Miniprotein binders against q9h3h3. Designs and how they scored, part 92

Target 1, 235 residues: q9h3h3
Amino acid sequence: EDGFTAEHLAAEAMAADMDPWLVFDARTTPATELDAWLAKYPPSQVTRYGDPGSPNSEPVGWIAVYGQGYSPNSGDVQGLQAAWEALQTSGRPITPGTLRQLAITHHVLSGKWLMHLAPGFKLDHAWAGIARAVVEGQLQVAKVSPRAKEGGRQVICVYTDDFTDRLGVLEADSAIRAAGIKCLLTYKPDVYTYLGIYRANRWHLCPTLYESRFQLGGSARGSRVLDRANNVELT

## First folded at step 9 (miniprotein)

Design h33
Fold by ESMFold2-Fast, scan of step 9:
Order: C-alpha cells, then sequence, then structure tokens
Structure h33 (fold): chain B 235 residues (1-235), chain A 82 residues (1-82)
C-alpha cells in the first residue's frame, strides 16, 4: 500500500476482481479433491496474466476456496457508493464512525484478515493450511493473489461476515493460527476497499481495525491482537 | 498485586460480571481475569467489558489470550487500570 496512489490500488483491485478466478467450491466439489487442486494451482506458480510454463495460460485475478456453508453477501455496494458520494458533497466530517454507519446502513459488513508472504514454499504451505481450514469448516472463505511480475509479495485474504462482530473476527484469527500461520495479520473491513480507502488516504482514515501477532508464552499459546481503533490490546 | 479470577459461561449475566469487575478495580485490585469457553461465553464476556468501559471514569487495559482447548475457543481476558 505504501508507494502507490489510491487510484492505482483501486484500479488493480477492480481488474483482479473482474478477471477469471480459480475456485475450489466445497459446496459442490468433494473435499477429497482439494489436495490435487492445491498441487495443480500453487499460488507461487500461478501467474497474474498467464505465462507459458505456468499452470495458467490465461489471466487469473484470484485463487479462492469456498466453504460448504459459504453464502456470499456483499450487501448494497451500489447504495454504499452513492451514499459515499453524497457524504463527500455534504461537507460533513468523514470519520471512522461515519463510514461504519454507512456500512451498517447498506449491509456492507464483510471484512478480512490479510497476510503478505513472498512467493515460494512458505506461501504455498500457508495457503494449503488455510484452504483445508475452509473446506473443513473452521473458516468460511479465503482467497490468495496470483504471482505478479513486480511487487514481490502475495496476499492471502480470509473473510468474516461482519466486521462489527468482534467475536467472529477474533474466532477467525484463532482458526488461522490453528492452521499453522505465524506471520503478522491485519484485519480490514471491505467497506474501505469498496470506497478505495487505503493507507495514506486523503481523509487520514486507518482502514486497519486489528493487528494479530503470533506469540507462544509459558503455560499458554495464543496470538497478540491489537484493536487499533480503540488502542486496546486484546491478546 | 491482587488478581480476581472470574469464569464466564453462556448463562453468565454480563451486567453482574461488569459490576464485579468495576467493584474489584475501584477497590484496588491490580487485575481482573475472565476465562470464557465457546462463542456464547466469549460474547457475554465482551458485553461485560463494554459495560465496564461505560461505567469506569478511568483508562483501563484489556489483554486477551486466545487458545483452542478440546475443539473450543478459550479466551482469557485480563483487565487492569492503565
Amino acid sequence: as target 1 above (235 residues)
Amino acid sequence: SETIEVTVTEETSPEEVAEEIVKALEEGAEKVRLTAYGREAIERALQAIIIVARRLGRKFRITVTIEEEDGKVKYIITISLE
């Protein structure tokens, strides 16, 4: 997110969302096929725009796994965007609370835990762990970016239904840790993504609500989760 | 350095737990530690913390340790005055 304009990041996100996805859909595909699918499409080898010698000859925007109970609900994104334009025109202050209310009003409640990993075995292993957790029902849905020509790291996104449901967000963090993930995680509501609000935005808004760090200590194993909005350590 | 231990279950009243927390901290306890197993218990513990925030006139810190035990998510929530 550092080093790019908000418009550039929004354009890249839109292009990825509109290009074809490689999907393992546990609602229609037997779980026994997951290992073969993961071996066929390791994210470190799937290229963003297709390449002779990669698993894909055509562009791939995302590689995704849908859980058995996954029920997509993006809310009223069109209404959210219209309300956002009206808010900007109104001269009213643009604050985290105002955006939260817009998201609630338009039922745009989903959010995601993000992890950024370099292409390679560790990325592929992390994605396999997340994908198995999704298919086994510990997580609802996840996606990973394909390998880009530039930029180095790829992102794994693990979604929750409601960013205002703190318990659900923390349960997803726990499930990610149980899948063997030890890297830094950040949690972002999708409302910020739909409105093109990234770090270094014009309104000085922080789109990250939580940060999670792996920690093993004495008689307990867990993660350290910081609530950035309230400046409170939750772990 | 007194620490008060409280177990929260799916049947625990968030209001009663919040009252215990506020009273303990106002009477000089260093920490109050809540243990909650499973989604409903954790939700009640979090509701109690919101009530505590509303009732205390002072900054306080919350530290949460998240564990999995026998297929359940376990939260250990430690509350102290800043």
Scores: ipSAE 0.000, ipTM 0.110, lowest interface PAE 24.4, mean pLDDT 79

Design h34
Fold by ESMFold2-Fast, scan of step 9:
Structure h34 (fold): chain B 235 residues (1-235), chain A 82 residues (1-82)
Amino acid sequence: as target 1 above (235 residues)
Amino acid sequence: SETIEVTVTEETSPEEVAEEIVKALEEGAEKVRLTAYGREAIERALEAIIIVAYRLGRKFRITVTIEEEDGKVKYIITISLE
């Protein structure tokens, strides 16, 4: 069914979040250990449910790198959920603006740049670049999905603290580009993930706020960023 | 008889589209119609079709209608079992 895709994505995301993570934590681990860790756990080879032929024998939900200054803050997710139920039953329209207000009220402000890549050398190379940027302090935190199935793409998520801080979102984009990433990026606030706003949703909302396209040469920023909700170029 | 409509965007997962196509055809849909506008969306739709070719285990037919809008190419891809 049409609604099945959004529910399926939400269920898979929850399962991955609940399963164990492989984490390189720069707050407690020297940066010199990163290259060995990346070689041990290339995302193209780490399997979602484990097997003897992969680096992991047990399930892995996510492979993550935490920056030295990373301080997780998920806000008041329970309050957000309650307010969301109230909004759905109210006469108030569900728009990017009303969701932004709910997120601000409940301090659910984090968001992420997303990139999807096929399993293989290019995915592993991109992840290594992102991981180094996190450990070196240009990005705060990132994660990548393990390999789930033949031919399926994996996702790298690069987080920012506050999706309402446009400059911070754009600075993260610049750092991703400086790390050598050239593929399409889209930015999604975590409030949309918590509330089940995916590709197909009942409210006809665009599931992402920004998109970034690599611009070859002649540009100070190295990319063009579009505000998808307002159809306005930001860079 | 039923035609299942799927819009493919630059954010669409090719794997999810492939699963929708395979499921619809295996459940007896006469055809699945994909609409993809612009280079990125078209590439994702074609990736999905490659995945379908590996998973379906039966021959299927693809017909494509190509339209141009504002200098961009729009693909309307219809998929049915042979």
Scores: ipSAE 0.000, ipTM 0.074, lowest interface PAE 25.2, mean pLDDT 78

Design h35
Fold by ESMFold2-Fast, scan of step 9:
Structure h35 (fold): chain B 235 residues (1-235), chain A 82 residues (1-82)
Amino acid sequence: as target 1 above (235 residues)
Amino acid sequence: SETIEVTVTEETSPEEVAEEIVKALEEGAEKVRLTAYGREAIERALEAIIIVKERLGRKFRITVTIEEEDGKVKYIITISLE
């Protein structure tokens, strides 16, 4: 009975996740069509499972914008997993440095800035700013979650190619701030996602590498960025 | 008593995970814990569990903890023999 219940829960989560994405692809669609697309699909109104009166009658998994130069590369995730398993069974220390080296060796380098916002005008305005920055070439790719049936915060994910390229990560932060975003941002490398590094991980690793806070007062960069893995301020 | 940790991703082979689970349990591991994050990973974890059920000719117990991370669902699936 316990096995049956777990199978049902996993199947339901998988089914909920298998829904289509709403995508604006700047590689094939003129930038002049973006404003109409954003007006048609505001994230605060797009429902996860479809709803009479929402923009979608069918389920939607993610709302995404692909930049003109977007080229997806996940690296060698299988090699990463094998190396991770070997590391765990070896009894050797598991540290941020070790995970960084595994990611570099297997070319699993992508990461993302995360922002969590309540459904409403501020979310839709933030997403529109991010989407325009992607289409204009200041960012590569971004996505936002639809509104969940039970409510709660929605997440905007802004991706970068290489989490080890500190300047690239900071450049993305600057572009997000230039788009008018003022909320807390955290940066997570996809290697941590693949290896299951989260808040309650057994190695007590910080689940994010960077934290960005908006600063008022005419500062040159507009934000303060903390390297959480090393506990060092970068700006 | 030993707990074996396994991470399942959208690129993980269900057959390889199933083989690892079966081997660990047959060699005396107390528990095997799978972590699956997002749609494809959860699907691959579920498929691996089905393969384990078919290959491991004895009863086992599954416990699932569901968490959220980065706007996605994360499943922590703990497998132990009865």
Scores: ipSAE 0.000, ipTM 0.077, lowest interface PAE 24.4, mean pLDDT 78

Design h36
Fold by ESMFold2-Fast, scan of step 9:
Structure h36 (fold): chain B 235 residues (1-235), chain A 82 residues (1-82)
Amino acid sequence: as target 1 above (235 residues)
Amino acid sequence: SETIEVTVTEETSPEEVAEEIVKALEEGAEKVRLTAYGREAIERALEAIIIVEKRLGRKFRITVTIEEEDGKVKYIITISLE
């Protein structure tokens, strides 16, 4: 019926969040141990549900690196979900502005830069660059999906604490580029993820706010950033 | 559901749209309606259809409607298996 695609994607995301994570936590682990950890757990080889032939024999939902200053704050996700159900029942139009208002009211402000890469050397190299930037303090926190049996692309997520803080979002983009990342990046607020709103949804909402494209030498930021909602170039 | 809606933008990969279409059809959907805003989005939607046809070994019947919504060109692509 209604919302099958969103329900399916939300269920997959929930399962990954609930399964164990492989974490390098710079708050408790010396930075000198990062290279060995990255060599032990390359994301192209870590399997979603475990395999005796891979680095993991048990399921892994995410591979993550926490920066020294990382302080988790998901906001009031429960209140957000309750307000979302009430909104759907109310008959009020569901728009980007409405979701932004719900996110602010419930302090669910985090968001993430996403990059999708095929399993292989380029994915592992990109992840290593991001992980080093996190441990060195240029980024706050990041995670990468393990390899699924279906053989699809894997995703690297680089988080910022407030999607309404445009400068903070752009500073994270600059840090990603400074880490050597040249692939396409898209930015998505976590409010869309918590509510199960993905690329395909019945409200026809675009959950991506920004797109970043690598620009060779021509920009101080190293990239061209587009505001997708308003179709305006920011850099 | 009989018809599944999918929104395609210039940020959506053809592979992601293809996975969505395959899931819908495996679940028993008779039709998938792709809504694409602008030139790049429609190209991505059509590329996704080719990927799905190759994966399933079957052909689609495709209908395209061009509309305007809030001053933007909107393409509605409805696909169903022949």
Scores: ipSAE 0.000, ipTM 0.114, lowest interface PAE 21.2, mean pLDDT 78

Design h37
Fold by ESMFold2-Fast, scan of step 9:
Structure h37 (fold): chain B 235 residues (1-235), chain A 82 residues (1-82)
Amino acid sequence: as target 1 above (235 residues)
Amino acid sequence: SETIEVTVTEETSPEEVAEEIVKALEEGAEKVRLTAYGREAIERALEAIIIVAKRLGRKFKIVVTIEEEDGKVKYIITISLE
């Protein structure tokens, strides 16, 4: 049952990655066009598979904003997947340390802050804030899921280059908070995503490395960041 | 104005949760979402809501969603004014 849930989530993620994306690319599009683009494609109204009443008539996998300095670097995902298959076949223990080492070896270092919000004005407002931070250079790249037919929560993903660079991860959190985001944030390395490891996984691994909670009036930074693996406060 | 997320466990103080809820709402949050796993955590969440009601002196709405996650019953309680 747990394996089925993980496989189902992996299949849905793959389908979204393969379907067309709506992209605002600040490398080729003037920043002055962002507000019009955000008004045209609010994530609460863009539907996953296209509806006559939505801004899209065709399937949309993700709505994304690329920063001016964004340079895609996925590392050696093919080598990572081959090594993962070999690891599973070997009978060697599968631990957070083993996955971290595979990620480093294959240079699959990117990760992301995740926030889950219900469809509506607050999701659209949060996404607009994140998108502006990306275009203004405070964040590198971000994407948000379209509205699903089931009406579940949507996810905003804000990427960093290197999940092992703690300072870079914390800087992204600060930029997200400066954009007005107050909800719970969790940080997940992309290695876990590429390998299909979700919360209900066969190996009982926690794919979340960091958790950020908004702090009312108690922190100059605006948030408390927790290292989930070691249960240690970083801020 | 956003949704503030709070996790409640068997070890969480109801007074602590209540304080966090009141501050969030007073600072302009539209909603506060409590996530509680298991009976003792939900009991603490409910006690916190009672404390909030006494402190705010205003009507508020709660919505409870019950899910099962990783072998535990998960309660999601969303609190909003009126």
Scores: ipSAE 0.000, ipTM 0.089, lowest interface PAE 24.6, mean pLDDT 78

Design h38
Fold by ESMFold2-Fast, scan of step 9:
Structure h38 (fold): chain B 235 residues (1-235), chain A 82 residues (1-82)
Amino acid sequence: as target 1 above (235 residues)
Amino acid sequence: SETIEVTVTEETSPEEVAEEIVKALEEGAEKVRLTAYGREAIERALEAIIIVAKRLGRKFTIKVTIEEEDGKVKYIITISLE
């Protein structure tokens, strides 16, 4: 018995995705309402399963902000999952290149920049900056996890529509840095998430494509970005 | 056998360090060595080790060397599977 497996991570992610989300949708809500919404729902205080003493009495899976131009496209996830099962039974090598091809074939192209922060002022401040960037059009969509009952760090996810579009991924990094974010960022394609491939996986695949580290001066982006797969600095 | 070196700074994410440690050990690395210099970096390294204990699901051994340099404490932490 393992206890720390991809199955546990997949179950937690599925539960969060199925529970209600708190959403600020800039497609239907005026931008002038954002500051009041952020004050009402600071992620350090919103609880995962609800609590009378928190902003929510009912479970919340995610807190999200949708930009005015946001158009969700998850691709053919069912076709991707079927092809993944076939690949596993085929005896063919399972590599990052093989997963990239499955993702392209099934149009499962979205990915995300991740940052992990402890509950508190810095998390709430970082989320407010990201949310404003989304509403102002510098980013497309973002979400943040609520506070878990047992504690621990919370995650902010900033999505891009195509992980194979390096320029788009780097532009999102620049926008995150322009919003005042200075912590470590990692970029992960959603194809790994849909297939249940996390850091501790039996194929020993690294789901992280890029890392971004803040730096003063040097880069026009305010960051140093590393391509993890090729071990190449991009900025 | 492979020893993976990881430097922890005041800007390093404990979650990301923990993920790298778990991945390295599960992929057959003999040891993972963390180096952390100064209060904030040491606190982040210790937080990462706690996360490793929760995520790894296997027994592991920690060997710590503690040094003082210019009024700061330096931790060199070597992690290996039992």
Scores: ipSAE 0.000, ipTM 0.081, lowest interface PAE 25.8, mean pLDDT 78

Design h39
Fold by ESMFold2-Fast, scan of step 9:
Structure h39 (fold): chain B 235 residues (1-235), chain A 82 residues (1-82)
Amino acid sequence: as target 1 above (235 residues)
Amino acid sequence: SETIEVTVTEETSPEEVAEEIVKALEEGAEKVRLTAYGREAIERALEAIIIVAKRLGRKFRITVVIEEEDGKVKYIITISLE
């Protein structure tokens, strides 16, 4: 809960990004192979460090699905970090607005919808729905964490290209809901990650930019999406 | 049955704590336990619970254990759905 615990979590996150990924890449693999791949690698059974009883004998950092049109763009992360150091020494207020401007200037625009689910059928079912939406072109890319040695929640991350594009963020939310997902979703821009802004940060910034809740209204299902930074309801 | 532990400090955002509580409960956690040590931390934990009450839209129960440690008040707040 202190700096030591946060450092352990950061080291684990780095290790996951560096370890091998299990990837279904729709740019090179026929969509007809997806169901077999999902059956072979259900996230609740794929273990982080490998296990003879699981689908993997070797470590797996992430399980991912890339859409046919997926083209990653991280922007100018080095320029972003340099500008961030300058901002901190300038004495200017550090707000969601100044971070947004920094991200735009350096083209570091990607972000993700996150959902946390316990290992089991609900997680595997949710992931299968998301993966199909990616392969069908309704979402661009997604990943899910493997099961840790100790029982704990796993995370599904659904990425969008531009956190400042509210229509794109809302379209991703709609596609997630259409896939049958009903749990709380939170949206985090990658700029916060690159700048080391996490929970309990020095600037008291909420790390969540958007939040989505499943709602039933009239005869149609929908979601309520809130812009946390500006306290504005988007839907 | 899962209990999620959250430590609240004088620097913790009430909105951030509320987000974690709502997320944990909606995702099936049996309980969320907040530990807040000292007046400022306790104030932030209580403000977070008010935000949870507004956002969750359903009844939940809280149990509070109050201790004194090193001349400061310590709150251990356990939150569960009814």
Scores: ipSAE 0.000, ipTM 0.123, lowest interface PAE 21.0, mean pLDDT 79

Design h40
Fold by ESMFold2-Fast, scan of step 9:
Structure h40 (fold): chain B 235 residues (1-235), chain A 82 residues (1-82)
Amino acid sequence: as target 1 above (235 residues)
Amino acid sequence: SETIEVTVTEETSPEEVAEEIVKALEEGAEKVRLTAYGREAIERALEAIIIVAKRLGRKFRITVRIEEEDGKVKYIITISLE
C-alpha cells in the first residue's frame, strides 16, 4: 500500500518535470515585466493539462521563476540512481545517514522549502510574493505546481543550493517569511525526490529535514523551526 | 537562575562555543543565549549547536529569534534544558 502510493507520486513528479515549464527568467528578462507575467499566469488558473478556459492550451509541468544569479546544478543524478540500486541490492540498512552520504558523493545537494495551499487568491498572492523575492535577489529560484485536479492543493517549492548548508536553508526560510508567508513550511532535499522518498515510502523515513511554523505575537516576524534529523527544536 | 550571554562573530570557533554551552548547562545555568549578526557569525553559531546536540545526553530546547538589520540577518538563539 505505502509502496504503491510512493511509486504513483514519483511517476507524477517525473511527468511534471518532463512537460513544458512556464518560466520567468530574471537572467534575460527585465524585472519590470514580472507583474504582467504574474497576472498572465496565476497558478490557481493554470491547468496541468491545458483545460479549456485556462491561460494555457498545452500541458504545463511547473511555473517557475529563476533569479538573476541562478546557476542550476543537479549533480550526478545518474550516478546517484545507480548507487541507490546497488544500496538496495546490498541489504544494508537504508537510513537518513546513508541517503545523505549518497547525495554528497554524487553532488546532489539542492533542496527546497515546500508550502501547500489550496487553489485561489491566497495561493496566487503567496506565489507573487515569492516570485518578487526571487527577482529581487532574496531567493535563488522557485516553482509552483499548476492546478492538477479540483480541490487538490498546489505546492510552491523554494530552492536552496545545498541542503547540508543549514545557514542557507534558514536564510531561505527567513526570506520566505519576509515575503509575507505565514503557512507551514517543510524542507526536503532533492535526493529524496529523485529516490522516491515521499510520506508513504517503504523504508518509513521522514521525507523532510526541517519544519518551519510562523510565530504569532512575536516582537518581529519569526519562525519556529524543527530540525527533524537531529530531533532539535530551533523554534 | 542564570542566563549566560555569548556573542558569536565571524572569528568565533564553533567548538569553543559548544564547549561553553555544554559546560554552562551542566553547571546549572538556566539558559545560554547566543547573538550572531551576519552570515559568517550565524553559520558558526549553528555549527556550535550541532556539536551541542551530538554531545548532550539530555533533552534540550533551542529557541531562535530572527531579526533583519541593514540587509543582514541577526539570530538570537536561546538554549535551555527540557
Scores: ipSAE 0.000, ipTM 0.098, lowest interface PAE 24.5, mean pLDDT 78

Design h41
Fold by ESMFold2-Fast, scan of step 9:
Structure h41 (fold): chain B 235 residues (1-235), chain A 82 residues (1-82)
Amino acid sequence: as target 1 above (235 residues)
Amino acid sequence: SETIEVTVTEETSPEEVAEEIVKALEEGAEKVRLTAYGREAIERALEAIIIVAKRLGRKFRITVTVEEEDGKVKYIITISLE
């Protein structure tokens, strides 16, 4: 059996986005309240659909922290979707370059560093580090999934404004490492998410543009970043 | 390309590597190649493979190339579906 089909992943993502979010918004909430909020809502204990035994009795789609400068900009998603339909019917090859062009044309530029962790102390500790970096201004915005009914891995997403801005993507990686994160990170542009392109997709596209691996005591950033699409190490 | 490259270090999460291997193979990758240098990194690569064996619902093949470099053992592990 495979519970991780593209259709299943798309349905789960849409449901999570539509359900209520638990948000610490640094634009309106003092930074001094963050530690109490993190203690109240550890992601390993917040349940996806609510439970009297958890911190939440109602469904929670995401747990998020917004930085002081956070300004949502999804671009022209409708224009992107129309252009994607035209591309599919055109007979032109569907490539990473073509998707990048569509994203730029329609200003759908955001992307995210992803880390997957099992429910528990390690997840909660990693999330706390990321949340502090967001509130302190080293990162712009982040979210973490609540605990699934099946008890699978949870994901922390750390967003950047522009996936074509390599320096910005690398600066976010550096800030994640400075927050104490040592696990594997992968970077995915949101254009792939909006178009429903996941790892199991019919075009055999890799939605991951970058990978980051921790280097113990090595580089200035504490990580080695690979440009996945071009198979080139960024130094 | 048909081969996914993964470097395993002494700080790499075995669970993260296992997830990447499983997803890459299900995505249609022909091979996943792990490179691990030194005892600690090799231990993490082996832990990841054990997790893959428990999660992947079908058989897979492992090919291992072992090299010695700077007094340490280097494993290059190539994983593919049978």
Scores: ipSAE 0.000, ipTM 0.068, lowest interface PAE 26.8, mean pLDDT 79

Design h42
Fold by ESMFold2-Fast, scan of step 9:
Structure h42 (fold): chain B 235 residues (1-235), chain A 82 residues (1-82)
Amino acid sequence: as target 1 above (235 residues)
Amino acid sequence: SETIEVTVTEETSPEEVAEEIVKALEEGAEKVRLTAYGREAIERALEAIIIVAKRLGRKFRITVTLEEEDGKVKYIITISLE
């Protein structure tokens, strides 16, 4: 394996999005069925490409839970990508403000809190907590990656509708902490993902807007949230 | 031990709130407590905190409590120097 390039990461993401998803959809499925579904499909056991020894014999791209009020709004991703190409061709400076404006113009506003955990009990427990929070209405939608063949870390993504809505982003963090999650969380707007902007990029942009660290005692929210761009502790 | 109370509304200037926070802390107030009710007021309070961070250039602590009233969120934000 050669390591991670923007093309390699984009190809993996596209493959996962195109493969079948295991979905618990609270809009059409009673909440009482969630515990059985979580027991059937623990993310540490669900394999990316299927395995006779796993819960799945067929490929699985993502394991997801949709909340009762979940209404998908991906915006105009094609328009965003075309505008991004035009911006790069123009030779004009590329800044966080420019990307934020492109995202707003094309209504590509979703973002996500990310947590990376090794396969095992802690991952499965964290996912179960997140899934219950989604079904109970404290979070809107979440997904977790299946186990890769190499056995690397898996990622849980908890989405918010609008990365420019700081209140909504902080409310999601609070709900994640209330679900019992104690690991490091980072928040990334989907616009950065669609444009292939990762931690190491030629424009020196930081795609992570917030970090959340669990705090024992003192804070009503149970976490310390840092606005990375302004170096401000928000909680 | 002095705590300065500030109410932020949808009509409050973030710049003015930031100036009040900075002055209070620089003049020796132990804490500044902001109360903001509703989305627009909360957004103004958060913008004021960003301005404070840019002006002070040093670490300070905030703690936030959330309350819900008639479908709207109320933030109580307490600010102190580290």
Scores: ipSAE 0.000, ipTM 0.097, lowest interface PAE 25.3, mean pLDDT 79

Design h43
Fold by ESMFold2-Fast, scan of step 9:
Structure h43 (fold): chain B 235 residues (1-235), chain A 82 residues (1-82)
Amino acid sequence: as target 1 above (235 residues)
Amino acid sequence: SETIEVTVTEETSPEEVAEEIVKALEEGAEKVRLTAYGREAIERALEAIIIVAKRLGRKFRITVTFEEEDGKVKYIITISLE
């Protein structure tokens, strides 16, 4: 059991979500301005808490690009958390299926493909590709973490609106690969984040539903996708 | 069959250790073994594990042991995929 880990992860996520975001919003900004925005705010140079000499002097929680059709919907998170507490008290089994049902009941359906890259040219290049795909309509919305004070890998999150829509999840994977991304991708539903389900959790749940690896000669998607929850290959 | 060894000190970046752990496991290492001497080093190792939890998309197992070496206690953290 690792309550300290879950609390630390939740606190960091909350802080990032509440701090200011740098956003390119394709709903209100012409696509022609994207290249200048990407040059002004490369993720490898934007610092989490601000730094003289970085593009930002103030804290930045996330760098995000919203597609033309982006419509935020977090669902009923309060109802989800209340139902989760009731489930834990009930003694009923806590399984991926039970969590899926809670998410559906409370409309907490979003999820994301994650990729982790070291600060530098490859990160900035990957983010530019993802941002262009979002603005061009192949992806819905994406964000990337700013550079941490001590360094380390940064994360690009590419969201889908419904983690239960397998086809939609796979189509997002295909679009990420078409943007030139070749690193490992993992898919996580936001319901696990809201419930504080991380690695080494008490229920031994894998918070990653899908895993995507780039393979030459693979599917038309340019990747081999595994359903980690059920250990089934989906290609 | 490969085990990757990483030494954590009171000056080691938790983010760099986490990146090395994730990379090793994603590239097929069976386990990663962290060694740390003293409270500050073990705290940095634990911080790295927290970061690994954010970055890995798969279940992993952590085993913590200790050894006495040269009259000092050395902490050994072994990380492997389940």
Scores: ipSAE 0.000, ipTM 0.072, lowest interface PAE 24.8, mean pLDDT 77

Design h44
Fold by ESMFold2-Fast, scan of step 9:
Structure h44 (fold): chain B 235 residues (1-235), chain A 82 residues (1-82)
Amino acid sequence: as target 1 above (235 residues)
Amino acid sequence: SETIEVTVTEETSPEEVAEEIVKALEEGAEKVRLTAYGREAIERALEAIIIVAKRLGRKFRITVTIELEDGKVKYIITISLE
C-alpha cells in the first residue's frame, strides 16, 4: 500500500534543518534570561511555517538551547563515508559493532535521545525542564520541533557527545528523567544519519542504539535502559 | 548566473549548510561559495560537501582557494554543477 517511507521522513527532517532555528545560546546569553525566552517561545505555540497569530511570523525549523560548554564536533565524516564504502565492498558482515568501530575511528561520536510528545502543556513543561538542565550544565544541547500544521507529535532531541560513552548516555537519561519526563526515549547515534541508515535498511540494522523506559515509583535509577545493539540491559 | 555566499564557522551545522547548498543549486544558482576559517570550520564545510554528494544525485565540481593567516587556513570553496 501507499504510505510514508524513510525517504519521506528524511525529506521532512531536511526541510526543518534548512529553515531558521530559534536559539537560546547560554554561551552568550545570561541564564537569567532563559525563563522569559521559554515563556515567549513555548514549542506548542511556535508554528513550523510561521503564522501572525503565533510567536513567529516566519518559518522555524527547530527551537534549540545550547549549553555554556557547548563545543560542536561532527568528527571526520568524510573518512567515515569512505570507510563505509570500503566496508560494503569488502564483503565483511555489517553489524552494529562494525558501525561502532567506524564511528570511533573517525570520531563521529555524537548522538541523541529522542522523545515524542503531543502539543500542549506536557510538551512545554518537558521542554522547559530540558532547557534548564542544558543551561545548568547537566545536558549539553537540546532542540524541539515546532508545531506542524497537520498536527501530531513534536520531538525533543537531547544530544550527547559520545554514544560509546555508556555512562554519559545514562547520565543524560537520568537528567531527562529528573526533568519529569516519563515517556519512552530512544537514542540514535548521528553515524546512522550520515550513513543513511533508517528503518527498513538493507543491512537489517536497528537505527535505535539505546532505549529507555521509565520505572514507576520503585526504581533507584528512575529508568531501565536497553542497549539495542548488544541486546543487554544497562541498569 | 547567481552565486550564493555562505560563511561556515565552528558553530555551523554541516547538515544545515548541505541543505542550503542543495536548495540553491536546485533553484538555479550557478555557484555556491563557502568561506571557512580555521580547522573546525573547514572540517564542517567538508562534511557539508559530503552530504551534498549523497543528496544531489548528480555530478558537481568544487574549486578551493586557500589563504593563510597566523597559522590558520582560510578555505574558499566554490561549488557548481557540472
Scores: ipSAE 0.000, ipTM 0.081, lowest interface PAE 24.9, mean pLDDT 78

